# Ledger of designs, part 42: VH-VL binders against Integrator complex subunit 8-like protein

Target 1, 198 residues: Integrator complex subunit 8-like protein, of Dictyostelium discoideum (Social amoeba) (q54vk3)
Amino acid sequence: MNKIFGVKIDSQQKKRQQSNKNLTVFNNGRYLIYIGDIHFDRKFHREALRYYLLGCGLETAFYSDPVKTSVTNSKYLTFLSRRIFDCFYFLRAPMQAIVVSQFFGNLNQTCLVSFKIIQEEYYQLDTNYFQYIWELPLLEILLTTFTKQKDLKKIYLINQIISNPIINENNHPDIRKNFIKNTKHNFWKAISSNYLLQ
Short names: E, the ipSAE of ESMFold2; O, the ipSAE of OpenDDE; V2, 0.75 times the mean of E and O plus 0.25 times the DockQ between their complexes.

## First folded at step 20 (VH-VL; framework fv_refanezumab)

Design z6 (from y6 with heavy chain K98R; at its last look DockQ between E and O 0.65; V2 from the best seeds 0.76)
Fold by ESMFold2, look of step 20:
Structure z6 (fold): chain C 198 residues (1-198), chain A 119 residues (1-119), chain B 112 residues (1-112)
Amino acid sequence: as target 1 above (198 residues)
Amino acid sequence: QVQLVQSGSELKKPGASVKVSCKASGYTFTKYGMEWVRQAPGQGLEWMGWINTYRGYPTYADDFTGRFVFSLDTSVSTAYLQISSLKAEDTAVYYCARLEWGDYGMDVWGQGTLVTVSS
Amino acid sequence: DIVMTQSPDSLAVSLGERATINCKSSQSVLYSDDNKNYLAWYQQKPGQPPKLLIYWASTRESGVPDRFSGSGSGTDFTLTISSLQAEDVAVYYCQQYYSWPTFGQGTKLEIK
């Protein structure tokens, strides 16, 4: 239980940051990610998400440095993906959870989890995040679902995405890897902007 | 210039089949969908469905599942409508129209193909 | 399916006068997420394919003369030609694209 470093939890000390120790903790991306894990283990999903995003943001200059972003993704964000997925799911952000499921590294698991979410939540999926889907099977699940609902606007959005040659699953591995990398970086930038400003 | 040019008129007997072509030019064929619209003589317009020209995924209106098949030959930027087991009520002008994903608009139409089904 | 009903079925208007065509949908075509009406207007002359005039109920397609305007929301829509020209003789169709597209039955516009 005594693994919490330097974080002052009571509301008075949270409002006033005066020790060099507290400033150092909040400015060290690595320690902020660790604090995120502590909040996650306590089921404090919003706090966990904010610490994860702030920590990774500091490590990447808020995703403005491509080298640092690639290092942070491979070192932290890929391994955190299941926890971040849970954060979005419990925060009622299902489309963001669907995007994060693509980080699991197991397409079958990604599709199973996302299919269940789509069938339950299709009417409230945030279309601003459709652009971050790089797995064609997920786009096909969305397309089938919206076709059943005869939702022409969403059908058109998915068709626009699947008609782009850059997402072709049969592209040369280097092209596909670079597209996925850039899409991951843009996604993390977008969710950091949205969830650190709340 | 952006154009859709359809095949010529057809005279058919009931039970025959027909294949209408729609050749696109002046734009990237696979970036836009292709819609099919029917107009019976003296009547209004009826949406039949579309095909995603990049993926080849057709979508049919409820009344047009079965005997109506959309297909493509992307090597010549051409979409096809095939109608099997023709009936007299299939007599109509069949239009292809370009579908811009994300922004609604059948902004470019073919000239139409009259299919006449009579004994 | 969403039924589109136009009125009148036929209309005769003198050159230079205002023509008004109405269109009513059986269900709202206003999409709540973006507050847009998914309604289009087409012009069709004999022997020609339809030509898109208006989309999103009131947005004029590029190259369409200023005399054409669209208005309305939800279930009730209007196409107005402010000063009728001889070349405007055609059949006019409204169409919804909120769901599987459906067209009105058409309104034939003639010079009186």
Scores: ipSAE 0.728, ipTM 0.882, lowest interface PAE 1.0, mean pLDDT 87
Fold by OpenDDE, look of step 20:
Structure z6 (fold): chain C 198 residues (1-198), chain A 119 residues (1-119), chain B 112 residues (1-112)
Amino acid sequence: as target 1 above (198 residues)
Amino acid sequence: QVQLVQSGSELKKPGASVKVSCKASGYTFTKYGMEWVRQAPGQGLEWMGWINTYRGYPTYADDFTGRFVFSLDTSVSTAYLQISSLKAEDTAVYYCARLEWGDYGMDVWGQGTLVTVSS
Amino acid sequence: DIVMTQSPDSLAVSLGERATINCKSSQSVLYSDDNKNYLAWYQQKPGQPPKLLIYWASTRESGVPDRFSGSGSGTDFTLTISSLQAEDVAVYYCQQYYSWPTFGQGTKLEIK
């Protein structure tokens, strides 16, 4: 009678070990973000940003579809985006901050904070990140600002972006969603390359 | 074939209005901006401004604000230049030109429209 | 606004000879970030619209003969026709697009 009970314990232990491995992996991204928060509170914004990026990267890698992840993930991502925004702002990377402002989930707030940044720091905006703007109001603010400055390079770049049919708000929601998803992915990849590898 | 075809010559009196058309063919109209250039008789080229054909956003040079209006009819791939309160000094050939945002050059030009303003 | 000044105002060159037109900008039209000069050259024949010849100071537009070349950087630019042909009789304009586009006053090229 005793031999049958041994095989069931091994399968439950393997399932617990797999569940614990999955829990440990999930815990690593959150842990990194927590470390980022510590650095942020200490006003070590560069270090904070690094940990946020690492943490976010792990979380996004584990969550194959960040969009499908639970309502809790959206609030968490919004909070994280705000912290990352602040990091970029304090690091004098205003264009990166503007890009991240699109992640706030509130267009009015996005436009308000970005408008101020654009108006005050237009001369420091890195054009390499213009390609990661999908919100039309932001593009319009940028266009207006640089039109006033008669900076044709930036004007043309913005016009190129704003004239892309993929950015059209009248597109099917799925097309827009996919575009935004890909743009976000590319942005995070670019930021990771610039801030984690250097 | 990529081409811009403009409306015919216009003779107007001072104070009148004129509307010049520029019809695009052979390419996607909204992919390229449209610029306007003025050339007075025997004079050089003068940039007037452009219009974003996709969004309909016009931009005017400083000397071409107020009386000059860029507009579009995307359904027929046509850009328009309207000049109101015409003056003798508005006598010129007006050109539309295609603007590629990435290359920055006006690579395709209309044949020009002569607008003559005389009393 | 950036002022473009061409020299000479008029030029007479013999067939088969080199023609050189200069263009000077009041400020640099070179962007340091991409190291590109935002300058174009146009050809305008009598009764015709301008034709784009060169952009980015030295890049020939498609269909433009090899005898046309653009050079220069910053504030000083040159259009060169290595061997003048009869069909090259025209007015040539430089244009900057670093800021609000502005044209030179034009150079009339004639056959000597």
Scores: ipSAE 0.856, ipTM 0.936, lowest interface PAE 0.6, mean pLDDT 90
ESMFold2 (binder alone), look of step 20: mean pLDDT 92; pTM 0.933

Design z7 (from y6 with heavy chain Y104F; at its last look DockQ between E and O 0.66; V2 from the best seeds 0.76)
Fold by OpenDDE, look of step 20:
Structure z7 (fold): chain C 198 residues (1-198), chain A 119 residues (1-119), chain B 112 residues (1-112)
Amino acid sequence: as target 1 above (198 residues)
Amino acid sequence: QVQLVQSGSELKKPGASVKVSCKASGYTFTKYGMEWVRQAPGQGLEWMGWINTYRGYPTYADDFTGRFVFSLDTSVSTAYLQISSLKAEDTAVYYCAKLEWGDFGMDVWGQGTLVTVSS
Amino acid sequence: DIVMTQSPDSLAVSLGERATINCKSSQSVLYSDDNKNYLAWYQQKPGQPPKLLIYWASTRESGVPDRFSGSGSGTDFTLTISSLQAEDVAVYYCQQYYSWPTFGQGTKLEIK
């Protein structure tokens, strides 16, 4: 009566391996951000920025919908945005910093910080990044500043943006959210291309 | 057809006010700005400023601050130029022109409005 | 403000001949980032509003005859009518839109 004890291959091991793969991938984005922090603390802002961008990219890829990410993810992203902002600022990329300031989650703070930058560094603002501004107050500050400078090209660019119905605050929240989401995505893509590939 | 139609000629006394209208048709009024240009009799063209038709933000040339006011009625696709405290030197043809933010240049003009200021 | 100066103030040209109008800006109207000259040319006939002829210094507006051409860069610009037609009698203006838009004083073109 040879009872062939069928070895129940523990289905729990497959779940652990899948959980570990997911943990390892999640761990890679956070790890990169951690490395970014180390560089940041050492005042290696370019390196820090690279790692932040890489880390953010991985986290965004894993979290298909950054908007649906847990409250914890939002705070984390806000913190990361501040670090990235500082990196751009120290790297003399003020317009990129202004764009990132929109991620702070506090419009007043965004406006205060950006106002100062715009007033002091208006001549260094890269117009290629104007398209990534969706906050009306920022656009107005930009418009006012360049109007004072009588820089017609930049004035027109800003007017073009500010006249886009998609950025209207009266739009349905979902339309605005989607627009912001797409704009953010495009911004990060542009930044990644410029800072990771060079 | 894209066109700008302005209000008729005006005869005013010094110190009076005038409001010139510019009605747009054939295009989305709020997509494009509106510029104003002055031309005194027998003289050249003078840029007065523009208005963002979507936001209602006016911008005035340095010489056209104070007495000159740009305004809108978007419901009827109309831009307005108001001149207060009229002077003899304000005698001119006033033009509105469509402003394209991307392409620059004034491609469409109103027919002009003659404002005559005489005692 | 950028000052635009046209030359000559008046020009008489025979039918079928070339007409040349010059425009000089007090500062460059060329943007280095896009390499474009922010300059336009307008035609104004008596009793009519100005008509856009050329923008970006050399780009012809739609519907403008081929005999009209714009050239130049930086501070010096030229409007050329290769073969003057009777309907070309007008005042021509250059305009910069690099800064607050400013016009030249105009050039009156007549038939000789």
Scores: ipSAE 0.862, ipTM 0.944, lowest interface PAE 0.5, mean pLDDT 90
Fold by ESMFold2, look of step 20:
Structure z7 (fold): chain C 198 residues (1-198), chain A 119 residues (1-119), chain B 112 residues (1-112)
Amino acid sequence: as target 1 above (198 residues)
Amino acid sequence: QVQLVQSGSELKKPGASVKVSCKASGYTFTKYGMEWVRQAPGQGLEWMGWINTYRGYPTYADDFTGRFVFSLDTSVSTAYLQISSLKAEDTAVYYCAKLEWGDFGMDVWGQGTLVTVSS
Amino acid sequence: DIVMTQSPDSLAVSLGERATINCKSSQSVLYSDDNKNYLAWYQQKPGQPPKLLIYWASTRESGVPDRFSGSGSGTDFTLTISSLQAEDVAVYYCQQYYSWPTFGQGTKLEIK
């Protein structure tokens, strides 16, 4: 048992063993996440992202199961968030990276990394992803930046979002938790559609 | 029916202050912004800025950053324009207009408030 | 600031004739992402607030007669009244909302 792990094998035998293993394990999302980490460590960010999304997709029945989706968010996507952030950043998807920064569980870190991206990339932020921002400080950074640029269209989009009562920081915690949960769900569904099925 | 009703005309001396009100009806006040526009007698229109009525965040045109203050009382669906240290050049009609986020054009205006600043 | 310049400052047009008012912006008001011109036209009669006629350069506001039309793109825009009527006597303003909104100086339209 585990003798194969402790014994050196050539690269062709290793690839064949991996192919056979993938046949059996294709419905195991946790293993696909592990493969994503291997690609990430090699700086293959597109491949890493695809494996992360496929793995989490399988764990959630492609986001059709609300309970599994909530569990997968807390167990995998939140902890993978820094790696997925890097994938989006290096794939030149800065707005998606900003959305993912909200998963860090540390608002100071979220604001730090997203402020840098916003100052560098404000001119190419995809406005279709603005709807997935739930942290008011992040929306305020965007608003300040677009106000400095006098970009009325983007200022109006941010004002529309911050005028929505559901994002109010004083809402009952259950209302806020449910909003964040639904927003995370919709974001991952959108990203999976764009980056898995491409 | 969607309406903006402004307070009546004001006659003030230089150095005084004035507060113009704009009461909204017929729509959810905090869902839309409020813009302010100035028109001096016999002159054209000048955008002054807006306020986000939900958050209370004002934005001012460059020439209106100092003595002009936008404020709200959401309990009565009313926006306010306060002008301090009035000067003769502040003599104008002041309009409020409903600001629809995500759409453009000022389609609903108040009737205007004439502020006259005279010695 | 985007400066809006109208021409002429005033014009007189016979009833039933065409009136044309021009507006030029100091920079393009065409937003490339959605390919829309962020330009509006307003009518103002004495003692009244401005009334929105046209937005996005050519889209007529509801309730505005079809004799009013807007055209142009980028920096050059026109408002056309195809058959002038007595109630059309007013001052007309163009306005950009690409950036901080600015208005043209106005064009006074009179019956010849």
Scores: ipSAE 0.728, ipTM 0.882, lowest interface PAE 1.0, mean pLDDT 87
ESMFold2 (binder alone), look of step 20: mean pLDDT 92; pTM 0.926

Design z8 (from y6 with heavy chain E100N D103S; at its last look DockQ between E and O 0.68; V2 from the best seeds 0.00; counts 0 for: pae E 2.3 > 2)
Fold by OpenDDE, look of step 20:
Structure z8 (fold): chain C 198 residues (1-198), chain A 119 residues (1-119), chain B 112 residues (1-112)
Amino acid sequence: as target 1 above (198 residues)
Amino acid sequence: QVQLVQSGSELKKPGASVKVSCKASGYTFTKYGMEWVRQAPGQGLEWMGWINTYRGYPTYADDFTGRFVFSLDTSVSTAYLQISSLKAEDTAVYYCAKLNWGSYGMDVWGQGTLVTVSS
Amino acid sequence: DIVMTQSPDSLAVSLGERATINCKSSQSVLYSDDNKNYLAWYQQKPGQPPKLLIYWASTRESGVPDRFSGSGSGTDFTLTISSLQAEDVAVYYCQQYYSWPTFGQGTKLEIK
C-alpha cells in the first residue's frame, strides 16, 4: 500500500511572488527628484537640475501622458517647475528659465517673473529656446524688448513664432493643449540632451 | 502667382493726407510681414518699417514716426500706408514688400505708388 | 543705425565682362551663432520696383540667373555679375538686416 504522498505544491506561493514584483516599481522618478531636492538645498544647482530632469523623464515615461494632470500631479509639477526655474536662473540660463516659467500655471506670475528676466538679461537669452514659448504675453514682451534693441534676427524669430496660428488663443482648447503638450515634450527633450549628456 | 498690387498715383497738397493700399495675392497674407520702403525721385531706398500682418503690430523706423501709420484689412489681404500732414519732402514712390520672417528678404514687391505733394 | 556704403557709385562694363559691386557696412552684420551674414542685394531697373537677388550675403533668390553671385562676410561684401548682359542694366542696392534695415546708396550699372 505505497501511499505516494503527492505533495500538493501550494499554488499560492506563485501568486505571492508575482504580486511582490509589482510593488517594487520604485517610483524611480520620485526618488531622483528627491535627490535633486537635496542637491538644490545644497546649492548644487547643476546637479539638482540633472536629477530633476532625470526624474521628470522617468515620470513621463511611466505615466504615458505626463499631462494627465491629476490635481496632485499639477501641484507637484508646479513645484518642480519652480525648482527647475531656479536652477536655470542660477546657472545663468535665463531663456530656459523663461520657458519653464510657463509651467507655473499662473500666467500673471509667469509674466512678472519673466518680464524682469527679459528686461535684465535680454542679451543672454538663447534664441534656440524661443520656439518653446507659447504664451503670447511673453512673446510680446520679448518682441518689445528686442525691438527696442533693434535686433532684427530676434525680432524676426519672434515674429515668426507669434504669427503661427497654432498659438492663437482663439484656437480650440484641444488644439492648444496638444500644441503645448508637444512643445513641452520637445523642450524637455532638448534640455535633457543638453544637460544630461554633458 | 504671388503679387502685391498697390493703389494708383496720388497728387496731394501740403497738409493733406494720403492712404496707399497694397493688396496681396497668391500667398497666405498673415504668414508674412509687410514692409514699406520709400524712394524719393532719383534717390535711394529708405526703409520705413513693417507690420506684422497676423497680429497687426506695426514697427516704424525712427524717421517715420508720427505722421505715418501702417494698417491692415486682413479680410481682403490688404496693407495700408497712411501719411498725414503731407509735406513736399514726402514726394516719393512708396513700395510695399513681402517680408519673409525666415529668410529675411523682401522677395516680392509692389509696383510702387507715386505720391506727389505739390502746392 | 548701420551705414551701408557701396562702391562705385556708377559702373560701366562691357557686355560679357565681369561687373563687381562692393558694399561695406559700418559694423559687422555677421551673427556668430548661426554664422550668417544678414545682407541682401537688390536690383532695380528703371521704372520698376527693386528685385531681390541675393540674401544671406551669398544665397541666390529663386529665378535669379547664375551669373549673379554674392560674396563676403562681416563688413565687406561683393556682388558679382560674371558676364554682363544687356538686361542687367540697373541700379543695385545692398541692404543689411542685422539691425534696422538700411540700404546702400546704390550703384548704377551701365553698358560700356
Scores: ipSAE 0.851, ipTM 0.932, lowest interface PAE 0.6, mean pLDDT 90
Fold by ESMFold2, look of step 20:
Structure z8 (fold): chain C 198 residues (1-198), chain A 119 residues (1-119), chain B 112 residues (1-112)
Amino acid sequence: as target 1 above (198 residues)
Amino acid sequence: QVQLVQSGSELKKPGASVKVSCKASGYTFTKYGMEWVRQAPGQGLEWMGWINTYRGYPTYADDFTGRFVFSLDTSVSTAYLQISSLKAEDTAVYYCAKLNWGSYGMDVWGQGTLVTVSS
Amino acid sequence: DIVMTQSPDSLAVSLGERATINCKSSQSVLYSDDNKNYLAWYQQKPGQPPKLLIYWASTRESGVPDRFSGSGSGTDFTLTISSLQAEDVAVYYCQQYYSWPTFGQGTKLEIK
């Protein structure tokens, strides 16, 4: 890696095709994902998460060209989303796990696993990650739960999100797809910053 | 000018119903929540609940989960409070107030609607 | 629910003098995640609706004179009017919004 993540490395993506032919490397994103799987099987979830984030980012060029990346629609992200979810769950990061459940591509599964987490961990959900929820059913589960707890701050935070017209489930599909794409990108940037630097 | 204008005072008998209106002007109605507060004669203030004006989701304080219903007509920027099966203890001034997301304060209030319940 | 208790119930203060109203909550209204006190002060003049004066315990609402100030944290809060004016005759309420909002019983402020 010629630059640390979080800096723009647009020239790196343009040269990647030629560089990949010359490198037998530890810079291969698929190899990093494989290392992540080894750590995951051994229950080393922080290490697994770190390798998954870096490997997926390299395979999708997220870190080399973050504005042009395919990470938000990548088959790698969809495939790894369940493993990344499990990493967050076992690392006691329940809100991040709930956000990642939205990457499964199956709303019923997203709601099922997230509902259980919300009922068990509502008192410790990190509100900084509420902004990354784009599925209205999840927001409604959160709202019902916080209403039962009379947690007015969290009720108002969720209500601010559901009152934003851009999240409206009835928007034109192109508007909704672009919002989800940008939200996924911002979330990935946040967890990469928080979990790759340590 | 941001303002909330409520319907006029009501004189009702026990068991009747009343519907108080709160018409908003000078701002985007669906952008801010609407709170309801009551004040019995000579008494302090009592929060009744609020409604999300974009989604129409009401939240009620415990004492107000039965006979009290919040509703909206977004086409005329109006919130409503309906009280069914009126009791003498419902005699009060009823206020609507705009919720500010930045402070969570009630920054604009209606003038109040006196509802009197007597035999 | 969180009970808000004000003291005194009534207060008479000479024009130009300092008025102090205390408010105590039955439990802390300091939210640890953002370190804010979820406490507001409202003024209600005769025949008028309440008016927001202070939020977050110490932040003045727009248009509120600087003679009004709020202080305190956790469970104990104070509204201070540094130099009482004739127009400040009102009932003052503290209100928490940490949970379902509740108001203090009110403090009637009069000119002595």
Scores: ipSAE 0.524, ipTM 0.808, lowest interface PAE 2.3, mean pLDDT 86
ESMFold2 (binder alone), look of step 20: mean pLDDT 93; pTM 0.945

## First folded at step 21 (VH-VL; framework fv_refanezumab)

Design aa1 (from y6 with light chain K36E; at its last look DockQ between E and O 0.64; V2 from the best seeds 0.75)
Fold by OpenDDE, look of step 21:
Formats: C-alpha cells, sequence, structure tokens
Structure aa1 (fold): chain C 198 residues (1-198), chain A 119 residues (1-119), chain B 112 residues (1-112)
C-alpha cells in the first residue's frame, strides 16, 4: 500500500504584489522645460536648449502628434520659442534662431529680429536650415542680402525655395497649413538630432 | 523638346526703346529662371542678369541697371527684355537662356536677337 | 567681379590632334562647402548661340562627345579636345558662376 505522500503543495500564491512601481517616469515634458528654464536663467544656454528640446519632444510625442490645440499650450510654445531663439543666438547658431523666429506668432517681430541677424551674420548662416523657412518675407530678406553679396550658391538655393508652389499664399489654406506643420516637425526633429545626440 | 524662341532682329534709332521676347516651350516655365546675355559684334559674352519666373523677381548685373528691364508673361511662357533710351553701344545680339537653380549651367539658349542702334 | 582670362586667344590645330585651351580666374572658384568648382565651358559656332559643354569644371553635358574634357581646380582650368574634328571649329568660352557670372574673352579654334 504505497502511501504516495500527496504533499499538498499549498501553492501559497504569494500574491507578489508586483508593486507596480509605476515609475511614473514623470515623462512630463513640462518638468524638463522647467529644468531648461533654470539653466537658461543661469546662462547655460546649451544645457537649457537640450532640456527645452527634450521637453518639447515629449510634449509632442516626438512630433508625431498634432500639438495639443490647447490655447495654453500655444502661448507656452510661443514663450518657449523665444527662449529657444535666445539659446541659438547665444550659441552662435543664427540660422536656427531665424527658423525659430517663425514661431513667434507675429510676423513683424519675426522679420525685425531676423532682419538684424541676417544683416549682421549673413556669412555664417547654415544653408542646411534654409529649407525650414516658409515665411516669404524672410526669404526675401535672405535673397536681398545674398544678392548684395553676390553669393550665387545661396541665391540659387533661396530661389529654389521661393519658387516652390507650396509656399504660394494663394494655395488652398489646408495645403499651406500642412506644409508648415510638416516643415516645423522636420525642423524640430533635425534640431533634436543635432543637439541631443551630440 | 525644350526650346527658347526669341523675337526677330530690331533696327532702332538712338533714344528709342526695344522689347525683345523669349518664348519657352517643352518645360514648366515657372520652374526655371531666365537669364539674359549680351554679345556685341565680334565681342565676348556678357551676363546681364536673370529673372525668377515664378516670383517675377529680376536681378540685374551692375552694368545693366536703369535702362534694362526684365519682365514676364507667364500665361504664354514668355520672358521679355526691354531696353530704353537706346545707345549705339547697345548694338548686340541678346540671348535668353534657361536657368536651372541647381545645376548652374546654361543648357538651353534662345537663338539670339540682334538689336542694331543706328542714326 | 571675377575676371576670367583664356589662353591662347586663337589656336590652330590639325585634324585628329589634341587641342588645349586654358582658363584662369582672378580668384578661386572652388566652393569649400561642397568642394565643387563653379566653372563651365561653352562652344559657340558662327551665327549660333553658345552651347554648354562642361559644367562643374569637369562634368560633360549630355550629348557632348567624349573627346571633350574639362580639368583643373581653384583658379586654373583646361578644356581639352583629344582628337580635333572639323565640326569643332568654334569659339570657346570659360565661365565662372561662383559669383556674378563672367566669361573669358574666348578662344578661337581653327583647323591647321
Amino acid sequence: as target 1 above (198 residues)
Amino acid sequence: QVQLVQSGSELKKPGASVKVSCKASGYTFTKYGMEWVRQAPGQGLEWMGWINTYRGYPTYADDFTGRFVFSLDTSVSTAYLQISSLKAEDTAVYYCAKLEWGDYGMDVWGQGTLVTVSS
Amino acid sequence: DIVMTQSPDSLAVSLGERATINCKSSQSVLYSDDNENYLAWYQQKPGQPPKLLIYWASTRESGVPDRFSGSGSGTDFTLTISSLQAEDVAVYYCQQYYSWPTFGQGTKLEIK
């Protein structure tokens, strides 16, 4: 009578309370932007820029989602754009600053600030960022400046851009909006790659 | 086939005006700029400037400011060169040439228009 | 403005022989960013407009015979016709487009 000792393995299901340490990775892009502000106030512009870009990337889901249409977000982005502009300016990246100036929401202010930069720093403007200019007045300022300098390469590049039918103000508003949206996203991606990975 | 066809020869008196036309065909007119080049009899080539055919922005060489005007009629794919207050020294063959913004070479030329200024 | 100077002003070469035309610029036409020479060569026959032969100093335009070649960099450039043909009789011009386009004075090529 082989009493098979039925060891009742009391499967004490130790409910390992997986403390879901929801590491709420406070993926709060806002927090990163706040850190950026701290650095900015301390005049650490490179560090500030990195945190701003990282924060913006998180808030925009790495620029895949339409910027949350919240009015508060738009104002916030405008202020942030100003600080990012300043960062580029102090980092001697004038063309990036010019591109960012398009986010100010006021074309007159954009043109005024960018005009000064173009006039003073035309010789060091990175041509790789010309493609991210959609405001015709800025293109015209660039064209005029490079024409005065008789710099054909830059003149031709600007002429290619201004001759793009998509930039035409007479286009259907949706076409222009989409173009601008895509251009903005591409710009932020490019900047993020250049400044966060280096 | 891509081609530029210019207007015929002109004989003008000093002080008169002339308008040379350059009609483009075989390509999108507004995609490419148009350049103008002058050649005096028995002389070399002289760049006059260009016009952005999409925006209508003209650019003039330093020696061709004032009396020379580039213009467009995009509806008929035509560029124009107007010369006012003609002088004897303006006697030349005027060429239009297609400008590709990326390749820089003048690959297509008009046949040229002779403008003769004589008293 | 950049001044382009060709040499010689005129050249007579026998059929089947090599023709060489030189062009010098008053300043470098080499762009450092893309390492390209902003130089072109044109052929002009009597009563005809110029024809583009070479651009970027050494790139042959489509339809141009292989006997035409461009070389050089910076300020010194050369157009070479490896075997001169009767149809090659023309005036040849170099052009820079680094700044406002300027042409050489031209070289008249004739058959000896």
Scores: ipSAE 0.843, ipTM 0.934, lowest interface PAE 0.6, mean pLDDT 90
Fold by ESMFold2, look of step 21:
Structure aa1 (fold): chain C 198 residues (1-198), chain A 119 residues (1-119), chain B 112 residues (1-112)
Amino acid sequence: as target 1 above (198 residues)
Amino acid sequence: QVQLVQSGSELKKPGASVKVSCKASGYTFTKYGMEWVRQAPGQGLEWMGWINTYRGYPTYADDFTGRFVFSLDTSVSTAYLQISSLKAEDTAVYYCAKLEWGDYGMDVWGQGTLVTVSS
Amino acid sequence: DIVMTQSPDSLAVSLGERATINCKSSQSVLYSDDNENYLAWYQQKPGQPPKLLIYWASTRESGVPDRFSGSGSGTDFTLTISSLQAEDVAVYYCQQYYSWPTFGQGTKLEIK
């Protein structure tokens, strides 16, 4: 791993006010998220992202525990989504930022920020992340954009995705919720692999 | 086993409408798009556009945005090409082709439907 | 849009001899992301729909005889029939699918 695993965390040592074993195990992930916030406030977006992902990774056993992953999504990742979005944006990872915008919990905000990014960066969007879009309006924005560019390969890719019945926005709520949940989990697993372990 | 079977030839007068059908079998209809290609007598091939068979989203080549309408009946795995306000220049063979949302060209074609427009 | 130009318009070749058909696109059809040329070749016999022969410029479709081969990259492409058979008499079209699909004007292949 890189030097973040070799650096002493003096702030962590000074903030030991609780010694309950359950709290200290849980607090280590939370503490790393707090360190992520410190780096974010200093504009160190790469470091902030790594600490956010590491903290949430510890809280979820690196996304191997579906229950812990669902709790961590609801408790941390959804509320961190705007900061993680900024991290990806400033790290020149626009497609990952678009995926994270879906975590905002406000489709209008998601479409607004994503439309702007798509119009500015369409030529460099990483198609490996298209599979993590669950909001049909975002797929339609992508489709419209690539249709204007007459980029047949990307048009075909979007058409294949929107033709999959599992992504149908009119599916039974349980099916749709499960699809979104699994897609979120798969996205964070992929992001952690790309940004922590590589 | 994969096949596209089109409706029979049509003889129409200028100003009329025609609806060509393309029935798919041997594959999941909504998993793939449907392309339309025309060929005037003694002439080359001209791509007209496609329709996404799951969403019903058509895309038309620039020259085909007005009088040409793609539609579907997914209950019978059938795509349609409707041409309104027929002109003599619309006389052609009209083909449907299965659209792979992928990298393989047009491998499955219908047999073609001759539409003749004359007084 | 991308204009596809074939040469020659008509070609007469003796049985068993090599036939060569050229196709030039007005823009590159090489997609940088996957490094593939989005070009196909079709054979069309009278009264029949076109039949796909080659895709990705050089990959033969299933069931197409080995005598058919495609080559080229970017803007310049070639279909070669290494040993012409009587059944190969047809019109041949190149087609790009990099953008809105467009076809060449066709090349009529005849026995000399």
Scores: ipSAE 0.726, ipTM 0.882, lowest interface PAE 1.1, mean pLDDT 88
ESMFold2 (binder alone), look of step 21: mean pLDDT 92; pTM 0.933

